VH-VL binders against Cytochrome c oxidase assembly factor 8 (COA8). Designs and how they scored, part 228

Target 1, 167 residues: Cytochrome c oxidase assembly factor 8 (COA8), of Homo sapiens (Human) (q96il0)
Amino acid sequence: APERGAERRDTAPSGVSRFCPPRKSCHDWIGPPDKYSNLRPVHFYIPENESPLEQKLRKLRQETQEWNQQFWANQNLTFSKEKEEFIHSRLKTKGLGLRTESGQKATLNAEEMADFYKEFLSKNFQKHMYYNRDWYKRNFAITFFMGKVALERIWNKLKQKQKKRSN
Below, E stands for the ipSAE of ESMFold2; O stands for the ipSAE of OpenDDE; V2 stands for 0.75 times the mean of E and O plus 0.25 times the DockQ between their complexes.

## First folded at step 21 (VH-VL)

Design ol9 (from ok4 with heavy chain H102K; framework fv_pabinafusp; at its last look DockQ between E and O 0.45; V2 from the best seeds 0.56)
Fold by ESMFold2, look of step 21:
Structure ol9 (fold): chain C 167 residues (1-167), chain A 124 residues (1-124), chain B 112 residues (1-112)
Amino acid sequence: as target 1 above (167 residues)
Amino acid sequence: EVQLVQSGAEVKKPGESLKISCKGSGYRFSEYWLGWVRQMPGKGLEWMGDIYPDDSDTEYSEKFKVQVTISADKSISTAYLQWSSLKASDTAMYYCARQGWKYDESGPWGFDYWGQGTLVTVSS
Amino acid sequence: DIVMTQTPLSLSVTPGQPASISCRSSQSLLHSDEKTYLHWYLQKPGQSPQLLIYKVSNRFSGVPDRFSGSGSGTDFTLKISRVEAEDVGVYYCSQTEHVPYTFGQGTKVEIK
């Protein structure tokens, strides 16, 4: 039997989940959290009667989602890798094993881990600053186009009702 | 894929009321006029009226305006055709049909998608 | 009311041959926007009508290019360049310029 639908677990090189919306949907769908980015992807509806303005808005939202997914997938991977490296380095410096007597991974206390968090934030400060700037720019553009689409839909409704003829 | 699915065939007696339905899918239901067309046995097509589901604005053929009521519930993408008192002469096939339009073309396309039809039989 | 008159009312065609159906309106269908709201439908046996041609000459999505429409004012024509078995049924012209919307009487096309 072939696999279909939203329950399929996806692993994508770009970090974007491959969720499949229900058939014949006329709405955008929010899928499950992506494995790598932890962000919920939106699956965009493409209307039969899509205008160039509606297409521009949809593509802008798709591009922003892909950009955001990729950023956080990379940051989450880097965070996890550097966290483990920090813990191993500090345990080795203290002459401690990587595992306790019970076989569980040895850990550092909260004060010791605070050094890692400070270092990570400092190293990535500029990257997150540019991310925040770009996030605001993208969301402002999206909001602007949402307004334009709303006005276009009002105009199309008026045109359809004004084209109706009665004698 | 645009689809209009109508309620099933009906057998009624004169004087009874009836409400038949037409459910649209695969398109933004409230943004298109939806019309009702009658086809009497062995005859051609007759436009009865239509509705714009967004605000329930309706237009009726003069012939049918006191005989039927056209309504819609856009929350469930469904339009309705109702009779308060059926007559034997109402025996016919009834179609719903979407009046098509495109953002980049002036004026409507005519009835671009049709339901499968609902056969209404009224006899004593 | 605008009366739509089709000729012929029936047509028997050898497969692969052309067919032509005329539709005449009782008054001009030229709208003030210089468009003409004249459409053609096919109702195959046992089926709902389907749109073939809208606004005189525009083929609807999925309609083969063997179908073409032409005309202006009060005289309109639907042509089928090569009739196939799947083209049998009743063809209707219709106007949506003035309420009430009206249809022609239909032209039954069948294969010899």
Scores: ipSAE 0.475, ipTM 0.743, lowest interface PAE 1.8, mean pLDDT 84
Fold by OpenDDE, look of step 21:
Structure ol9 (fold): chain C 167 residues (1-167), chain A 124 residues (1-124), chain B 112 residues (1-112)
Amino acid sequence: as target 1 above (167 residues)
Amino acid sequence: EVQLVQSGAEVKKPGESLKISCKGSGYRFSEYWLGWVRQMPGKGLEWMGDIYPDDSDTEYSEKFKVQVTISADKSISTAYLQWSSLKASDTAMYYCARQGWKYDESGPWGFDYWGQGTLVTVSS
Amino acid sequence: DIVMTQTPLSLSVTPGQPASISCRSSQSLLHSDEKTYLHWYLQKPGQSPQLLIYKVSNRFSGVPDRFSGSGSGTDFTLKISRVEAEDVGVYYCSQTEHVPYTFGQGTKVEIK
C-alpha cells in the first residue's frame, strides 16, 4: 500500500517581522507590512514602571496582534493557492496553456474571476464570521483594559497630588 | 536608559531674563514629576519646585514661588526653569531631577535620576 | 518646613574602615501608607547628586552592598561598611514626606 505522502500543509511561517525599534524609544513602533499577512506589526513599548494592569493590556494587544497576523497570513496563502488552482483548472478546461504566445502568464477574464471570488467568499463565509466575532471580542477587551489603565493612571496621579497637599 | 540632559552654562547680568532647559529621555516623561534643585556655590541642595508634565501641575517652594517659573513641554520631553529678572544671588548650579515612583506606592521615593546641572552666573 | 539635621558635617575615614552618618528630622517622616520617605544622596566632587538609598533602607540600582540605611520616625543612619576611595563626596539626607522637600546640610566624607 503506497504511503500517502502527508501533504505538508504549508502553514505560513510565524515569522513575526523582526522589526527592532531604536533602544531609546519610549513609544510603540509600527513596522513595515508583513510579507504574508500584509499587516503592519506594532512593537509595544515596555515601560520601566509597568503596572500589572498595563502589562495585561500589553499582553492582550500582543496576543491579538499575533492572532490577526496568523489569521491573515493563512487566509492570504489559502486565497493565493485556490486562485492559482482555479486559474489552472479553467485554462485546462479551455484547452489553453499556462502561458500565452508572448510568454506571459495566462490570465482569466474578469467575469471568470468574479466566479472565483464569489465561490471563495461563499466557502469562507463562516470563517470570516467567526473571525469578525472574535475580533470584536478581543477589541472590546482591549478597550476595556485601556479604560482601566487610564483610570489607574488618573488614580496614581491623584494619590501623588493628595500626598503633596495633605502636608 | 533614563537620562536628563540640561542646557549649557549661562552668564548673565542682573535684570536679564533667563530660561534653562532639561530634556528627559528613556522613560515616560509625562508621568513623572520633575523637580528643580538649586545648589549655591559651596552650599547644600535646595528644592525649588517640581512639575508634572502631563498636565503641567506645578508646585513651588515658598522661597522660590515668586522668583522662578517652572514649565514643561511634554511633546519634546523638556522642562524649563525661568527667571524674569535675575539677581546676583541667583548665581548657582541648577539641577533637574526625576522623582521616582512605583505604581503601588502613594508618593515619590526621591530623586532617582539627575541632570548634569546648569551653572548660572549672574555678575555685573 | 521639615529641618533635616546631619551629624557629623565632616568625616575623615581610613580606607577599609566603616563610616556612619546620622540624620534627624524635625518631624516624623512616616506616611499613612506605612512607608518612610527618607532618602540618601551622594554628590561626588564635580558631579551631580546620585540616589543611594530610598525609603530608609532600599539601595538604588547600581549602589554597592557596602551602603546600608536604617532608622525610623525621626532618626536615620547611613552606614558604609568599608569605605573606598570612590566614596569621597558629600552625603545628603532628604525627605519627600512633606512639601517643601528638604535636604540635610550635607556630610563631607574624605579619605585620610
Scores: ipSAE 0.725, ipTM 0.877, lowest interface PAE 0.8, mean pLDDT 91
ESMFold2 (binder alone), look of step 21: mean pLDDT 91; pTM 0.943

